# Designs tried in a protein design chat: miniprotein binders against a8xhq1. Part 24

Target 1, 158 residues: a8xhq1
Amino acid sequence: MVQIWQMEPYPCGDPRLPHHLFPPKKITPDELSKRTGTLYWKLDTLDQVALAKRLTTLKLEHNFKKEDIFTLDAETTANFDDKIEELFEESSVPFEQARMIIEGSAYYDVEDKNGQWVRIFCEYGDLILIPSNTCFRFTTTPKNFVKMRRFYKEEEGN
Short names: E, the ipSAE of ESMFold2; O, the ipSAE of OpenDDE; V2, 0.75 times the mean of E and O plus 0.25 times the DockQ between their complexes.

## First folded at step 13 (miniprotein)

Design AA6 (at its last look DockQ between E and O 0.82; V2 from the best seeds 0.82)
Fold by OpenDDE base, look of step 13:
Formats: structure tokens, C-alpha cells, sequence
Structure AA6 (fold): chain B 158 residues (1-158), chain A 87 residues (1-87)
């Protein structure tokens, strides 16, 4: 099941903790889209043929021409602590970002129109599309491990 | 330990055909990437003659994984141009 929630307004401590409100304010994928423009899919990975068709459609619709596998692993990634700190810094890019989690889990935080952060728990089979010029940040869960497919347009950088 | 870099180039006449076939192949590669510490980069380009070219670059490939990838290539794209180099 998808897990999206509004973050607490003044989170402190380890960014890899959930940092939800009490009680948690859950957000639906539809509301996520309305508030942030971010799109979320839970892909059926069991049917590889269907998955291939779905991803093909995605690539065609968004004109993705490049892809890589990104791994963040505390056990193997050099300077992991620095990387995780860097990735959690708020950023905005002039291109849309499509990411599919293929192993592990992570959090994508996106800022809505009111300056409130929404956290998306991403795990295997989850696909997110963050629109251009959206304030976002990224971190792993406390498990410190995630692998993802990153999709790019030809004219886009990392 | 010995690792290899594998480069795969495949040409297709149809963009849709290229994407669907290549995507299924990529899904197979992703399964390997989930199990092994390999890196994969993919580029889709249009050739001067108007064909679609898929380029796969796979790094950190052990001998075992190389054999598996080779089998996948033979199964899905036997006519692909493949280059294997020791890292």
C-alpha cells in the first residue's frame, strides 16, 4: 500500500525517520498530484510483459531517452554520510524526474504550493514523477539502502 | 576479483518495437542489478539513417553475471553488437 503523508512542520533529528504528524495525516496519490504535481504509481512487477508495456508508454509519453541504475548503500557507497546529507538538501531542477525503486526503500519529500512538505515512502515497484521546478529532497530510510531506475530526457542532466 | 564492462548496441526500425523489446530486456537486467552490484546505463538514440539505437553499458560485471547477460543477449538480441572488456 502506498504511504504518503504530510510531514511535521519542524522536523528535528534523523531525516530518515518518518517525521509524520500525530495523528498521521495521510495523503492520497490524487491529493499528492493536486498539491505538488507529483505523480505516483504502484507498478505491477509480477507481470513483466505488462510492466514492459507500462514503462514503454511512460518513456514515450515523457520522451525519456536515457536511464541508469542508482544505488545508495551504506555498506558499499563511498562517503555515504556525505551523500545522504547532500541529497537531503532542498533542491529544484528545471526538468522532471522519474524514479522507479527496484530494491530497498527511500523517502522523497516534495514541497506543496503552501510550503508544506509531503513525504513519499518509496519501495520496490513504486514509480514517482516529480515535475520540473519542484522543491524536493531525498533520503533513505534507516535501512540505508535503495536502488532505483532513474529516467532522463536526452537534454537533461542528472 | 575480475570484473567486466559490457557494451551492447541494438538497432531497431520502429521506436515502439525498440522500446518494448528493449524494455523487457532491461527488466531482465534490472533483476540482475537487484542481486548484484552492477551498474547499468542506457541511451536511446536515432541513427543517421533514422533507425533507433539502444546502447547499454554495464559495469562491475563478474564472470558469473557476464555469462547470464550473454545468455540474455543471445535470447533476446542475437544480432546485437556486444563488446566485453576487462575492467
Amino acid sequence: as target 1 above (158 residues)
Amino acid sequence: SKTYRIEIRIEFDSPLEALEKAELFMIKLVELARKHGITIRVEIRTTPNGKIEYRFEIEGVSEEVAREIAELIREYFPDAKVTIRKE
Scores: ipSAE 0.836, ipTM 0.926, lowest interface PAE 0.4, mean pLDDT 93
Fold by ESMFold2, look of step 13:
Structure AA6 (fold): chain B 158 residues (1-158), chain A 87 residues (1-87)
Amino acid sequence: as target 1 above (158 residues)
Amino acid sequence: SKTYRIEIRIEFDSPLEALEKAELFMIKLVELARKHGITIRVEIRTTPNGKIEYRFEIEGVSEEVAREIAELIREYFPDAKVTIRKE
């Protein structure tokens, strides 16, 4: 199931907790796109041929030329707490970003044009595409583990 | 314990079917990364003669995983250029 929600305006405490409004306000993928330009899909990983076709189309449409496997794991990642703190700092980059979760889970937060934050729960099979110049934040869930494919244009990364 | 770094280069014309086959090959490599904790980087470029080249850099590869990768290469791209180096 899709889990996207409006964040409380001044979240405090552990960023890996949900931080939704009370009561929670769920956001559809269409509303996410309209408010932030961010795209989100739950991909069918069991049909690998269909997945290959979908990712090929993604790479062609967005001119992605590089990718890597990125892992955060509290048990194996050096300086995990410092890395989590760093990754949750609000960031903006002048290029679009695509991420596909291949194991574990994470939150991506994106800011809309009115300064309101939306939190996206990303788990196995989820693909997210964040437009250039979108303010975002990243953290894991309390499970402290995520592995993802990250997609880049040629001039990104290296 | 011995681990290896493997570079795989595949080259083909740019028909959609070949690109989809390369992506399916990547999906199979990702399954190995989930099981065995290897790291993978990929770069895609257009060669001077207008073909598409995928270059895979795979790190942390045990002998067991190297054999699984060799099986995948034989199945998908038997003419791939492969370089293996001890880490």
Scores: ipSAE 0.811, ipTM 0.912, lowest interface PAE 0.5, mean pLDDT 90
ESMFold2 (binder alone), look of step 13: mean pLDDT 81; pTM 0.758

Design AA7 (at its last look DockQ between E and O 0.92; V2 from the best seeds 0.85)
Fold by OpenDDE base, look of step 13:
Structure AA7 (fold): chain B 158 residues (1-158), chain A 87 residues (1-87)
Amino acid sequence: as target 1 above (158 residues)
Amino acid sequence: SKTYRIEIRIEFDSPLEALEKAELFMLKLVELARKHGITIRVEIRTTENGKIEYRFEIEGVSEEVAREIAELIREYFPDAKVTIRKE
């Protein structure tokens, strides 16, 4: 099932560790949306025809016109450590970000209106939509491997 | 080893079924990307005549994967414009 939680206020050590509270404070997709505006879907990947329809609808509704596949792999990605550090730096962009995990796993952290970080564990079949102007950061899990589809509007790009 | 860059351009009218077929084709490419170290870029554009154009750019494609992609093209979009270049 989906795994979303509030992060500890002062995380230390490896960012790829869960860094949840004790006891963990789980967050529902609805609460995630209320707190951060971020949308989360667990897509049914068993029926490829249905999935194609769903993604087509998504692209039409959000006017996504571009797409690429992004891979982060400690075994093959040059300067992996540097890239991990860079991606975990807090950032904000003036456009929405849609990401679908197709292999591996990763964490997306988003900051809510109160300055609290919420961590979203993303794995195969997960789709997230981060609104524009949202503070976010990204890291892999300790497995150091993730592939994702990144969707863009025509005027946008990474 | 030798790798190839494959560019696929598909033009069609704007029916929903065509878009869904293109997405299904993309899902097949995604499966290849999960198994192989290939990169894929896709652009969807509206032509001057109001048609929809899909552009796929696939890089890092081995000969084996190229054959698989060719089969997918023949199956889904046999009239697509395809360009293959050695990297």
Scores: ipSAE 0.859, ipTM 0.935, lowest interface PAE 0.4, mean pLDDT 93
Fold by ESMFold2, look of step 13:
Structure AA7 (fold): chain B 158 residues (1-158), chain A 87 residues (1-87)
Amino acid sequence: as target 1 above (158 residues)
Amino acid sequence: SKTYRIEIRIEFDSPLEALEKAELFMLKLVELARKHGITIRVEIRTTENGKIEYRFEIEGVSEEVAREIAELIREYFPDAKVTIRKE
C-alpha cells in the first residue's frame, strides 16, 4: 500500500522512526506531486516484461543514461552509522533523481513550498522521482536495510 | 573466495524493442544482485555510428554467478563483448 504522510513539525530522536502527526495525516501521490513536484509509483514487479517496458519509458522520458545498485545494510555496510547520518542531512541538487526500491525499505523526506516535510515510505517495487532543486533527505527504517536502483542523466552521481 | 569482475558491452540500433530487451536483461541481473550481493553499474551511450551501447560493470561475482550471467548473455545478447577478470 501507498504510505506517504505529513511529518511532525519538529521531529526529535531517531530519524528512522515514523515521525508522523497524531493522528497520522496520510497524503496521496497526487497531493505529493502538487505540494513537492515529487512523483511516486508502486510498480508491479511480478510482470517483468511490463516492468521492463515501464522502466524503458522512464529512461527515455528523463534521458537517464546511468544507473547503479545501492545497498545500505547495518550488518555489512562499512561505516553504516556515519553514512546514514550523512544521508539524512538536508540537501538539494540541480538535477532530478529517480530511485527504485528492489529490497528492504527506506524513507525519503521532501520539503514543500511552505517548509513542511512529507515522508515517503519506500519499499519493494516503489519508484520515486524527486525534481531538481527540491530539498530532501534519506534514512532507513529501524530494519536498517535497503537496496535500490539509482538512475542518473550524466556522470553526476556523487 | 575468488570473485570476478565482468564487463558486458551490448550494441544495437535504437529500436524500442531492443531497448526493452536490454532492460529485461538488466532485470535478470537485478534478481542476481538481490540473491548474491553483486554490484552493478550501467552506462548507456550513443556511439559515433549512431547506435546505442550498453556497458554493464558487475563486481563481486562468484564462479557460480558468473556461469549464470554467461547463460543470460547467451540467451539475450549472444554477440555481446564480454571481459572477465579476477578481482
Scores: ipSAE 0.808, ipTM 0.907, lowest interface PAE 0.5, mean pLDDT 90
ESMFold2 (binder alone), look of step 13: mean pLDDT 79; pTM 0.743

Design AA8 (at its last look DockQ between E and O 0.91; V2 from the best seeds 0.84)
Fold by OpenDDE base, look of step 13:
Structure AA8 (fold): chain B 158 residues (1-158), chain A 87 residues (1-87)
Amino acid sequence: as target 1 above (158 residues)
Amino acid sequence: SKTYRIEIRIEFDSPLEALEKAELFMIKLVELARKHGITIRVEMRTTENGKIEYRFEIEGVSEEVAREIAELIREYFPDAKVTIRKE
């Protein structure tokens, strides 16, 4: 099942650790959407035909025209530590971001309207859509490995 | 080891079935990307004639993976324009 939780208010140490509250405050996908606007799907990847239909619909509905595969791997990525630090810096972009995890795992943190950070554990088959102008940050898990499909609109790019 | 860059250009009308076929092709490529250290970029454009053009750029492709991609192209889009270059 999906794992989403409210982060501790003053996290310290390795950003790749869960940093949940004690006890953990779990967040549902619906609550995630209400608090941050972020959408989450667990895609059925076993039926590739059905998956193709779903992704086609997604691309059409959101007018995604470009795509690439992004890999972050401590074993092969140059300057991995620097990239991790960079990606974990809070940022906001004027376009929506769609990401599908295809290998490994990672955390997407999104800030809600009250300034509280919500962490989304993303693994294979997970699709997230972060609205434009949303404060977000990204990091791998301690496994230091993730591959994802990144979807873009015509005028967008990373 | 020697790697290749493969560029695939596909043009078709915009029916939903064609788009889904292109996506299924992409899913097959993603499966290769999960297993191999290849990079993939895709762009979809509307041509002057109102058709849909898909452009795939695949890099870091070994000879073995190139054969697999070639088979996928033959299966899904045999009339695609394919360019292979040594990196």
Scores: ipSAE 0.861, ipTM 0.935, lowest interface PAE 0.4, mean pLDDT 93
Fold by ESMFold2, look of step 13:
Structure AA8 (fold): chain B 158 residues (1-158), chain A 87 residues (1-87)
Amino acid sequence: as target 1 above (158 residues)
Amino acid sequence: SKTYRIEIRIEFDSPLEALEKAELFMIKLVELARKHGITIRVEMRTTENGKIEYRFEIEGVSEEVAREIAELIREYFPDAKVTIRKE
């Protein structure tokens, strides 16, 4: 499922709601890349050999040396509400970020060069790569659950 | 309940096939993480001998899941160095 949309300019209330324009303005992965530099792939989780080859190539191309499994779950995560609030704060970092959704769902928001926000609905099998110095935000959907593989270079993630 | 922390160290030459095998092993571990409440961290480095070393740190592992991990290790990397700590 490839759902990416322009966010409304003044989102208020629960960040886990869609916050699209009315009517919704969907964008393509190519438009996402051109506006924000963010790359998107839908990986074939049913073909594990192909998946292994694709991820091996990704890690070699980007020199990713570390990874972890990150879980956010309202039923089991300590201080879930505080953590969701913290993760939705606008952030920009001097390194690229790669995330692959392995269960559940999440929203990644990225800001384009005109100050407009694009929301990516990330589900099982989705992989995104956010370039360095790109303003982003993260939250779950109302399902309040996501599990993902996070990939880091040697100096990140410590 | 009773859980374990498992460290797995795997070392190999760096041909593409070995890297892809290590990734497939990780994909199998990820399936266990989807099914069970375990956490996984992985670090890859180049050793002094020019080989590739993977270090897996797995936490929150029940006895049942530990046996499943042991079966995966035997299938993929039977020479892996494995350390198990009760906590």
Scores: ipSAE 0.801, ipTM 0.906, lowest interface PAE 0.5, mean pLDDT 89
ESMFold2 (binder alone), look of step 13: mean pLDDT 80; pTM 0.739
ESMFold2, look of step 15: ipSAE 0.789; ipTM 0.904
ESMFold2 (binder alone), look of step 15: mean pLDDT 80; pTM 0.746
OpenDDE base, look of step 15: ipSAE 0.848; ipTM 0.928

## First folded at step 15 (miniprotein)

Design BB1 (at its last look DockQ between E and O 0.89; V2 from the best seeds 0.84)
Fold by ESMFold2, look of step 15:
Structure BB1 (fold): chain B 158 residues (1-158), chain A 87 residues (1-87)
Amino acid sequence: as target 1 above (158 residues)
Amino acid sequence: SKTYRIEIRIEFDSPLEALEKAELFMLKLVELARKHGITIRVEMRTTENGKIEYRFEIEGVSEEVAREIAELIREYFPDAKVTIRKE
């Protein structure tokens, strides 16, 4: 199930908790796109041929030339707590980013043009594309585990 | 225990079907990464002759997983150039 929600305005405590409004205000992928430019899909991973075709199209349309497998796991990642704090720092980059979750789960937060934050719950089979110059943050859930494919353009300025 | 680093280089002309085949091969490698503690990096580039070159770098590979990877290579890209190094 798609889980995207409006974040509370001044979240405090553990970033890995939901931090939704009370009651929760759910956001559709269409609203997410209109507010932030961020695209979100739940891909069908059972049809591997269709998935391969869709990912090939994505890479061609966005000129992604590189990718890796990225893992965060409280049990095996050195300096996990420090790394989680670092990844939750607000960031903005002059290029688009694509991520596909292949195991576990994570939150991506994105800020809209009115300064409001939206939280995206990403789990197995979810693909997100964050536009250039969009302010974002990343963390896991309390499960403290995620594995994902990260897609990149070429070196960009080497 | 012994682990290996495997480099796989494949080259093909630029037809869409070849690109989709390379992605399907990558999806098979992703299944191994979900199951085992291996890491994968991939770089794709266009050569001077207009061909597509993929380079896969796979680390943390046990002997058994290496055999699985070898079978996938034979199935998808039997002409791939493969380099194996002990870590």
Scores: ipSAE 0.799, ipTM 0.904, lowest interface PAE 0.5, mean pLDDT 89
Fold by OpenDDE base, look of step 15:
Structure BB1 (fold): chain B 158 residues (1-158), chain A 87 residues (1-87)
Amino acid sequence: as target 1 above (158 residues)
Amino acid sequence: SKTYRIEIRIEFDSPLEALEKAELFMLKLVELARKHGITIRVEMRTTENGKIEYRFEIEGVSEEVAREIAELIREYFPDAKVTIRKE
């Protein structure tokens, strides 16, 4: 089940907590796209052939030429706390970002046109595409573990 | 423990089916990455001859995982150029 919600306006405490409104204001993938331009897919991982076709199409359409597997794990990642803090700092990049979760879970927060933050819960099989020049931030869930495929264009030099 | 770095280079004439096959291969590597502490980097580029080259770089590979990867290579891309180095 897709889990996207509007964040509380002034979250405090641990960024890894949900920080949704009360009552929660759920956001659909379509609404996410309308508000932030961010695209979300729940990929069918049971059909590997279909998945391969889908990812191939994605790469071709967006000219992704590189990728890596990024792991964030409190048990193995050096300076985990510092890294989490760094990743949760608001950022904007001049290129689109495509990420697919392959293990664990994490949150991607994106800012909408009205300056409101929308949080996307990402887990295995989830693919997100954040447009260029979108304010975003990232954190793990309290489980402190996520592994993802990160897709890049050649111009990004990663 | 002793680990290995594996580099795999595959060239093809850019057929969609070949790209999909490469992605399917990547999915197999992803499954290994889910189970093992390996890192994977992939780069696709166009060669001077207009062909597409896929390059996979896999690091932190145990001997056991190396054997599994070797089997995958033989299955999907037996003609791939493979280089294995000890880390």
Scores: ipSAE 0.851, ipTM 0.929, lowest interface PAE 0.4, mean pLDDT 93
ESMFold2 (binder alone), look of step 15: mean pLDDT 78; pTM 0.725

Design BB2 (at its last look DockQ between E and O 0.90; V2 from the best seeds 0.85)
Fold by OpenDDE base, look of step 15:
Structure BB2 (fold): chain B 158 residues (1-158), chain A 87 residues (1-87)
Amino acid sequence: as target 1 above (158 residues)
Amino acid sequence: SKTYRIEIRIEFDSPLEALEKAELFMIKLVELARKHGITIRVEMRTTENGKIEYRWEIEGVSEEVAREIAELIREYFPDAKVTIRKE
């Protein structure tokens, strides 16, 4: 089941920890979209034909022309600590970002219209679409492992 | 261990079914990527003739995985242009 929550206003310590409010304030995908514009899907990976159709439609509708597989793994990724630190720095890009988790898990944080951070727990089968010019940040979970499909438009890339 | 780089290129007249087939092929490659330490880059572009070119670049491929990929290519896109090089 999808796990989305409002983050505590001033998180301290390890960014890979949940950092939810107490009590936790859960956010639905619909509310996520309303607050941040971010879209979330839990894809049915068991029906590969349906999955192919869904992803094809996504690519066509958003004009995604490129794709790669991105891996963060504390065991194999060079300068892992530096990378996760860098990725957790708040950023905004002038293009939309589509990501599908294929292994492991990670957090995508997005800032809503009121300056509040919403954290999205992403695991296998999850697809997110972050709109252009949205403040976001990224980190792994304490398991320090995630692998994802990253979709790009023609003029975009790593 | 010795690894290979595989480049796969196909062209089609942009039918939806062809795109979906390409995506299904990608899904199969993703399954391999989940199991093996391979990297995959994909690019789709429109050719001068208005056709769609779909290109995969797969790196860090072991001999065993290369055989699996070859089988997938034969199944989905037997007419694809395939280049295999030792890394």
Scores: ipSAE 0.860, ipTM 0.933, lowest interface PAE 0.4, mean pLDDT 93
Fold by ESMFold2, look of step 15:
Formats: C-alpha cells, sequence, structure tokens
Structure BB2 (fold): chain B 158 residues (1-158), chain A 87 residues (1-87)
C-alpha cells in the first residue's frame, strides 16, 4: 500500500516516528508530483524481466551511469546514530536523486512549494525520484534498517 | 571470515536487449546482496570504439557466494572478463 502523508509542521522527538497530522492527511503519488515534483512508483519485484525493462528505461531517460548499494542497519553500521542524525538534516542538491528500496524501510521527506513537508514511506520495491533543488530529509523507520539501490549520473558519482 | 572482491567487465554494442540483460544480471546480483550482505558498485561507460562497457565491483564475497556469482556469469555473460582477489 502507498503511504504518503502531510507531516506535522514541527516534528518533535524521534524523527523515525510517523509525524503525521491528526487526523492523518494522506496524499496520492499524483498530488506528491504536483506539489513537489517528486515521483514515486511501487515496482513489481517478482517479475524480474519487467523490472529490468523498467529500470533500463529509467537509466536511459535520466542518463544514470553508476549505481551502488547503500545499507543503513543499527546492528551492523558503525556509528549508526551519528549517521542517522546527519542524514535527517535538511539538504538540497543541484541534481536529481533516484533510489530504489530493496530491503527494509525508510522515510524520505520532501518540501513543497509552500514550505509544507510531505513524508514518503518507502519499502521493498519502491522507487523514488527527487528533482534537483528540492529540500529533502532521510531517516529509517523504527526498524532501523534499509537497503537501497542508488542511481547516479557520471558527473555526480564521485 | 575469508572474503573476496570480484570484478566483472563486459562490453557490447548498445542494443536495448543487451542493456536489459545487463540489468537483469544486476537484479540477480541484488538478490545475493539482500541474502548475503555483499556490496556492489556498477559503472557504465562508452569505450573508445563506441561500445558500452559495464563494470561490476563486488565485495565481501564468501567462497560459496563466489560460486553462485560464477554460475550467473556463465548463464548471462560467459565471455565476461572476471578477476577475483582475496580481501
Amino acid sequence: as target 1 above (158 residues)
Amino acid sequence: SKTYRIEIRIEFDSPLEALEKAELFMIKLVELARKHGITIRVEMRTTENGKIEYRWEIEGVSEEVAREIAELIREYFPDAKVTIRKE
């Protein structure tokens, strides 16, 4: 199930909690795109041939030439608490970011045109593309574990 | 634990089917990464002769996982250039 929601204005406490409004305000991927330019897909990982075609198209359309596997895991990652704190700092970069979750779960927060924050729950099979110059934040869920494929253009890979 | 680093290099013209086959091979490697905790990096470039080159760097590979990777290489790219180094 797609889970994207409006964040409360000043999230307090542990960033890995949901931090939705009361009552929760869910938004659709179409609304996410219109508000932030961010694209979200839930891909079928069981049909690997179709997945390969979809990811090949993505890489051609966006000229992605490099990728890696990124893992954040409280049980094995050295200095996990420091890393999670750094990743949650608001950031903006002059290039688009594509990430596909291959295990575990995470939150990506993106800021819209009016300064409102939207939280995207990302889990196995989810692919997101955040446009250049979009303010974003990243954290895990309370499970403290995520593994993802990260896609890069050649000029941003190093 | 004894682990290895594996480098895999392939070259081909850039037909769509070859690119999709390389991605399917990567998806199979990703399944191993989910299961075994190996690290993968990938780089694609255009060679001097106008061909497409893919290069996979795989780290943290046990002997048993190395055999699984070798079987995948035989299935997908039997002409791949492969180097294996002890870490």
Scores: ipSAE 0.812, ipTM 0.910, lowest interface PAE 0.5, mean pLDDT 90
ESMFold2 (binder alone), look of step 15: mean pLDDT 79; pTM 0.717

Design BB3 (at its last look DockQ between E and O 0.87; V2 from the best seeds 0.84)
Fold by ESMFold2, look of step 16:
Structure BB3 (fold): chain B 158 residues (1-158), chain A 87 residues (1-87)
Amino acid sequence: as target 1 above (158 residues)
Amino acid sequence: SKTYRIEIRIEFDSPLEALEKAELFMIKLVELARKHGITITVEMTTTENGKIEYRFEIEGVSEEVAREIAELIREYFPDAKVTIRKE
């Protein structure tokens, strides 16, 4: 039961707070996909053979040729406050990208076709795929900790 | 404490089973990263002969974790090209 919600129109204060409407307006993964093109899966991290097959297929289908492990942790990340502020800046890239949460939690915000923002609460085992040219931004929760696998296409610097 | 950087290069003809084996190897490395705080990058390229090459770069590796990684390499890719450097 992944939590996805419509963001309030003029969020103020700490980005790591929920910033939902009152009352909250929950969104299904199907609604997320229809509004933003963003795809969501909950992966079974305990069945490693099945996970390996699923991720191999994903990487082949989307031509992901690079990946890293990315960690944000208020206790160990140098310049954490600057880093988290930078990551919350609205961004759009001309390629699709995927993120799998392997520890902790984070928010990914994506903008829909009407300029409205939805917030995805990503936790362990969650995988999202953000399409090309989709506006997004990122932050942690108040727990200030996330570790994730980030998947990229070839030569993003060329 | 001393830490090491480990580079692992594997090369194969890209059959689906080999790609899945490489991913399972990565999943095992991810378990180590969750437990020990190592960092991992992976890059897949096509060689001039049309084969697939994976390059794993692993940083922040203690001597103990390096031994665990070596055992994984022996299990999954005993013919891998492995370079271990301090720092």
Scores: ipSAE 0.814, ipTM 0.907, lowest interface PAE 0.5, mean pLDDT 89
Fold by OpenDDE base, look of step 16:
Structure BB3 (fold): chain B 158 residues (1-158), chain A 87 residues (1-87)
Amino acid sequence: as target 1 above (158 residues)
Amino acid sequence: SKTYRIEIRIEFDSPLEALEKAELFMIKLVELARKHGITITVEMTTTENGKIEYRFEIEGVSEEVAREIAELIREYFPDAKVTIRKE
């Protein structure tokens, strides 16, 4: 099940914690799109043929020409803590970002038009598309492990 | 442990079916990546002849995984140009 929520306005402590409002304010994928432009899909990974068609269409429609598998793992990734800190710094890029989680889990935070952060819990089978020039940040969950397919256009600083 | 780097180059005339087949191939590789500590980089380019070239670079591949990848290549793209080197 998709898990998206509005973040607390002034989160403190470990960024890997949920940092939701209390009580939590859940956000639907449709609302996510309306507020941030970010698109979310839960892909059916069981039907690989259908998945292939879907991803092919995605790549064609958005002109994704490159892809890699990105892994963050506290057990194997060099300078993990530094990388996590770096990735959680707010950034904006002039290109679309598509990410599909293939193992583990992570959080993508995106800023809406009102300057409020929305957190997307991403796990296996989740696909997100963050539009260009969107303020975003990233972190793992406390499990400190995620693998994802990263789609991007030509040589971009993903 | 001994690991290998595998480079796969596939060229085709840009049919949608071919792209989907390439994606299915990638999905199979992703399954391996979920199980093993391999890295994959993919680049799609257009050749001077107007063909699409799909390049896969797979690193950290054990001998066992290399065999599995080889089987996938034979199944999906037997005419692919494959280069394997020891890391």
Scores: ipSAE 0.847, ipTM 0.928, lowest interface PAE 0.4, mean pLDDT 93
ESMFold2, look of step 15: ipSAE 0.812; ipTM 0.908
ESMFold2 (binder alone), look of step 15: mean pLDDT 78; pTM 0.707
OpenDDE base, look of step 15: ipSAE 0.840; ipTM 0.925
ESMFold2 (binder alone), look of step 16: mean pLDDT 78; pTM 0.719

Design BB4 (at its last look DockQ between E and O 0.51; V2 from the best seeds 0.00; counts 0 for: pTM E .770 < .8)
Fold by OpenDDE base, look of step 15:
Structure BB4 (fold): chain B 158 residues (1-158), chain A 87 residues (1-87)
Amino acid sequence: as target 1 above (158 residues)
Amino acid sequence: SKTYRIEIRIEFDSPLEALEKAELFMIKLVELARKHGITIEVEMTTTENGKIKYRFRIEGVSEEVAREIAELIREYFPDAKVTIRKE
């Protein structure tokens, strides 16, 4: 099941914790799109042929020309703590970001039109598309492990 | 441990079926990446005549995984240009 929620206004402590409101305010993918422009969907990974078709369509529609696999692993990634800190710093880029989780889990936080953070729990099979010029930040879950496919346009590099 | 770098270059026409085949191949590589500590980079370009070129770069590949990748290449793109180098 998709897990998206509005974050508490003043989160304190470890950013890898959920930091949802009490009671939690869950957000649907449709509402996520309306509030932030971010697209989320769960891919059917069991049907690889269908998956291939879906990803091909995605790449064509958004003109993605490059791809890599990005890994964050507290056990193997050099300077893991520094990287996590860096990635959780709010950022905005002039291009859209497409990410598919292939292992582990992570959080993508996206700022909505009202300046409120919405957190997206991403795990295997999840695909997100963050629009250009959207404020976002990223962190792993406390498991400190995630692998993802990152898609780029030709003008973009890794 | 001894690892290898594999570079795969594929050229084909632009039909949707070819693109989907390339993606299916990538999905198979991703499965390996889930199991093994390998890195993958892919670049797709289009030639002036409309042909599509794919370049796959796979690093941190063990000898065993290299054999698996080789089998995948033979299955999906037997005419691909493949270069394997010791890291």
Scores: ipSAE 0.840, ipTM 0.926, lowest interface PAE 0.4, mean pLDDT 93
Fold by ESMFold2, look of step 15:
Structure BB4 (fold): chain B 158 residues (1-158), chain A 87 residues (1-87)
Amino acid sequence: as target 1 above (158 residues)
Amino acid sequence: SKTYRIEIRIEFDSPLEALEKAELFMIKLVELARKHGITIEVEMTTTENGKIKYRFRIEGVSEEVAREIAELIREYFPDAKVTIRKE
């Protein structure tokens, strides 16, 4: 069960904490897509042939022409605290992009049409697709570790 | 005890079956690196002509894992450009 929740309106302190409402207000992947356009899938990583075909189809359907592997690890990443701070800055890009978590965990926050933020708890095997011009931000969980494949169109690469 | 650093560069024309083969190679290589706790960096791009280019950088690789990677390359992309250096 993917965990997606409404964020508290004015989160302060460590962004890596959950920052949900009290009590928590969970939302479904359908509600996520209706509010933000963001799509979510849980991919089966044990069937590697099927996964390869699924990801090939995704890249063709969305015309993704660039990808990399991105790692954040408090134990090995130089200037980890500065990088976490930079990645949590609100951002938007004029192209769609996808992220697949291949190890560890992270939070992706996405802003809806009413300026409200939802937080997606992304773990191994999760794939999200963020639409063009959608405001988002990123952090790890308190485990301070994530590795992900990032998929882009050629327009931007970072 | 000794470790190696490996760089792999692959380029191919992109019919669907070649794309699926390359994606399966990527998945297997990443999982092998995860299994052995080694660092892998990957970049893939598509050129104007529709050719696909991959660049892999792998560090902290034991001799045994380097042999497993070489076998995987031979199976999927025997013409890949491979550089191996002792660290």
Scores: ipSAE 0.646, ipTM 0.811, lowest interface PAE 0.6, mean pLDDT 86
ESMFold2 (binder alone), look of step 15: mean pLDDT 78; pTM 0.712

